# VH-VL binders against Apolipoprotein N-acyltransferase (lnt): the designs that were tried, part 50

Target 1, 229 residues: Apolipoprotein N-acyltransferase (lnt), of Prochlorococcus marinus subsp. pastoris (q7v0g7r236to464)
Amino acid sequence: WQTNMPTREKTNFKNQFINDKLISAQKIALSNDAKLLITPEGTLNNNFNLNFKSKIRMLAGGFRNSKNGLRSSLLGYQIGDKTYSSFIDKHRLVPLGEKIPGFLNIFSRGLSAVGGIQPGSDSRFFKWKFTQPLAIAICYEITDGFKIRNAVKSGAELIISAANLDPYPRKLHYQFLSLARVRSIENKKDNIIISNTGPSGLISEEGKIIKLFDPNTEQNDVVNPNFSI
Key: E = the ipSAE of ESMFold2; O = the ipSAE of ESMFold2 at other seeds; V2 = 0.75 times the mean of E and O plus 0.25 times the DockQ between their complexes.

## First folded at step 23 (VH-VL; framework fv_rovalpituzumab)

Design z9 (from f3 with heavy chain Y101S; at its last look DockQ between E and O 0.62; V2 from the best seeds 0.00; counts 0 for: pae O 2.2 > 2)
Fold by ESMFold2 at other seeds, look of step 23:
Structure z9 (fold): chain C 229 residues (1-229), chain A 121 residues (1-121), chain B 107 residues (1-107)
Amino acid sequence: as target 1 above (229 residues)
Amino acid sequence: QVQLVQSGAEVKKPGASVKVSCKASGYTFTGWHMHWVRQAPGQGLEWMGWISWYSGDTNYADDFKGRVTMTTDTSTSTAYMELRSLRSDDTAVYYCAREPSEDWSEYFDYWGQGTLVTVSS
Amino acid sequence: EIVMTQSPATLSVSPGERATLSCKASQSVSDNLAWYQQKPGQAPRLLIYGASTKATGIPARFSGSGSGTEFTLTISSLQSEDFAVYYCQQWHRYPITFGQGTKLEIK
């Protein structure tokens, strides 16, 4: 038998698969009294919506369309949401010397970058209604200690480090973990790490690895971070 | 209008395996998980676990972990529960049960007719 | 594991009278509780969900109440077809658990 499904039907099956995964995760989380469900970078596909009302607060790695193109984001779902109500985007870098077409394209993008929001004390700071403030690092952003420190100084009580480490060799997975430990130590905050093929777990404010899950194993589990002031 | 039809009764020896099927029918199947519940003769109901229809994720009760495998076949709308290393105290009626489709609360509005599995030396 | 304890184990009541069945949880299950009726040779039949909401097609004489740890199923005027075994079930925490049952029989 051959499953040459049209692209539209393949997209519907993928959405059902993802929704099913999320319901399974929420049921397990609720049974364990979890307050927040976090999924890795890139878990949700573009334009994803839940086919159910969320019963738990969820930060899900995914994508969103913006006026300036596709964004990789953590998407925030409150209890009762079927569509994310909040988000924090991964930073985009356009290196000098990258041949970006058209003076007007650079002017429009450059004007937004130059005249818009610059990296600052709360660029990785994330707070939405009914949640504690968080410091968010998506993938390579864990390397920017200044941004994470600024979010903690702005009131973030917990660090969330989300990644898709598929494209990177295992040595860089260890470096990701090491950097997450440094961020926890220098800011005296617990750090929850969630990745799809790399390390996931909980790092204490002293840099101790409280829990580390087996890489390349799909898991939904509960960790209880300490909240620091 | 959902209907759950299970496979027929089975008699097994200790140490064998049994695989019970549950075919769902009705309008487009929108249930998220299929649950399995058993009832020993003259006794109460015991939840065994669930399987996610589309993702294949499972959640087994601890008493059955290591001995049970649940699967689905979406092309035939059929769920399966296999129990291995059967003991005489596995003699029971085995039910499949569906949670409500719009509300994924875990009460069971539809049940299969039950499949009697007798484990006898 | 949340243990669901039903009482009494057997309740003998005459038709037309009121029956009150109790279900107690070992810890709070909020309102995540359902009631089922089971007759010999049949699968359980859903009566009540969410502690107090009647399932479709359930006669008005059935009602449920309670929250937290204590729940009651009331049958206000027993009919001859109501003599069966009744189970409560919680879905607040895994594993999902049922009470041991209350057999309702004719006096």
Scores: ipSAE 0.514, ipTM 0.828, lowest interface PAE 2.2, mean pLDDT 77
Fold by ESMFold2, look of step 23:
Structure z9 (fold): chain C 229 residues (1-229), chain A 121 residues (1-121), chain B 107 residues (1-107)
Amino acid sequence: as target 1 above (229 residues)
Amino acid sequence: QVQLVQSGAEVKKPGASVKVSCKASGYTFTGWHMHWVRQAPGQGLEWMGWISWYSGDTNYADDFKGRVTMTTDTSTSTAYMELRSLRSDDTAVYYCAREPSEDWSEYFDYWGQGTLVTVSS
Amino acid sequence: EIVMTQSPATLSVSPGERATLSCKASQSVSDNLAWYQQKPGQAPRLLIYGASTKATGIPARFSGSGSGTEFTLTISSLQSEDFAVYYCQQWHRYPITFGQGTKLEIK
């Protein structure tokens, strides 16, 4: 699902609106026999609860409170959930004695707009009950090929790249897409890209763009990635 | 109890438009989606689509895409369905129908009384 | 599109007898199947949802069964008010579709 929604919340009505959007998306997904619904980074508000029980497994971009502060995460909802039951937190990129490249600085400014986000685990491997293991990259994490490779080596069969690219220029949208293609090629895994105002689609294990949805348009669509070795 | 009250019958010429209203009362939650279903005289039921009460999202049956517009007004608990470029085979009773409030399964526990739209040349 | 086929088109039965109405889907709809009753000049009335669950206020003589592609509505002891048209409806896939109806008439 591509939301095409600004990063910054303009009203306190977002929660009610988001619940309605999610039901619409789940109805369409169920009608197409989809097994997993994925939404972009930052789709859900902090302390968000569904006003309904999920009827499909869903990975939704959002925020969670932890003991040490607010986390940016992909939140996992099982069938029947109103509150997420699984998650993987965004992890900040660590400079290794070098200057942060320019486009990563822009991503860091986007992260600062979300407020006092605390870093999570540095592993990008996400093992979720009743699904195949996933490699998760949230926004700038797609630049960390070692962490994604480690997740694939640990058994991940699909890469999911979720981002909020709303604060960034179009040139960085293309760079994000290019990095996602590299990760697919080097790991021989399909990569599902979900962003709010940037590119969303499916990249094959060979780096070929199978589908690319119109940016800046809210869309729901079904893709069939390969879970290849 | 729960009640859906629709606007009155209409007579139209081919090429015109019609807008049918459906006011909901008797429950505190308007539901997630309102559905519209029509029935030609002496014939069966045909689903036209749904409109989301809060977001305005729609899902139209292919036969009506491009000719139908559904809207809602949550402050008055009223849903609207407009059908444009009317043809004689659009003569039918048009119903609004509610999906259950407790979940979002798409069976219809309450129906409006129906609005007869007659299109004659 | 899932086609819902009802049979028979018309069923003539005497009061007090049993009526069995059939609904067949062109592909599996799991248990996402509802039954409605409609009398002339009235809106449809929900009888059964989830293939077999009676809606609130529906008499015990009505029952539904089936799953997948074949479904039945049974009225075990017909009353005079039961003579109407009956429709099945699936909500498994868009578009939502109805059967063409079975008219239940007095024999």
Scores: ipSAE 0.513, ipTM 0.824, lowest interface PAE 2.1, mean pLDDT 78
ESMFold2 (binder alone), look of step 23: mean pLDDT 92; pTM 0.948

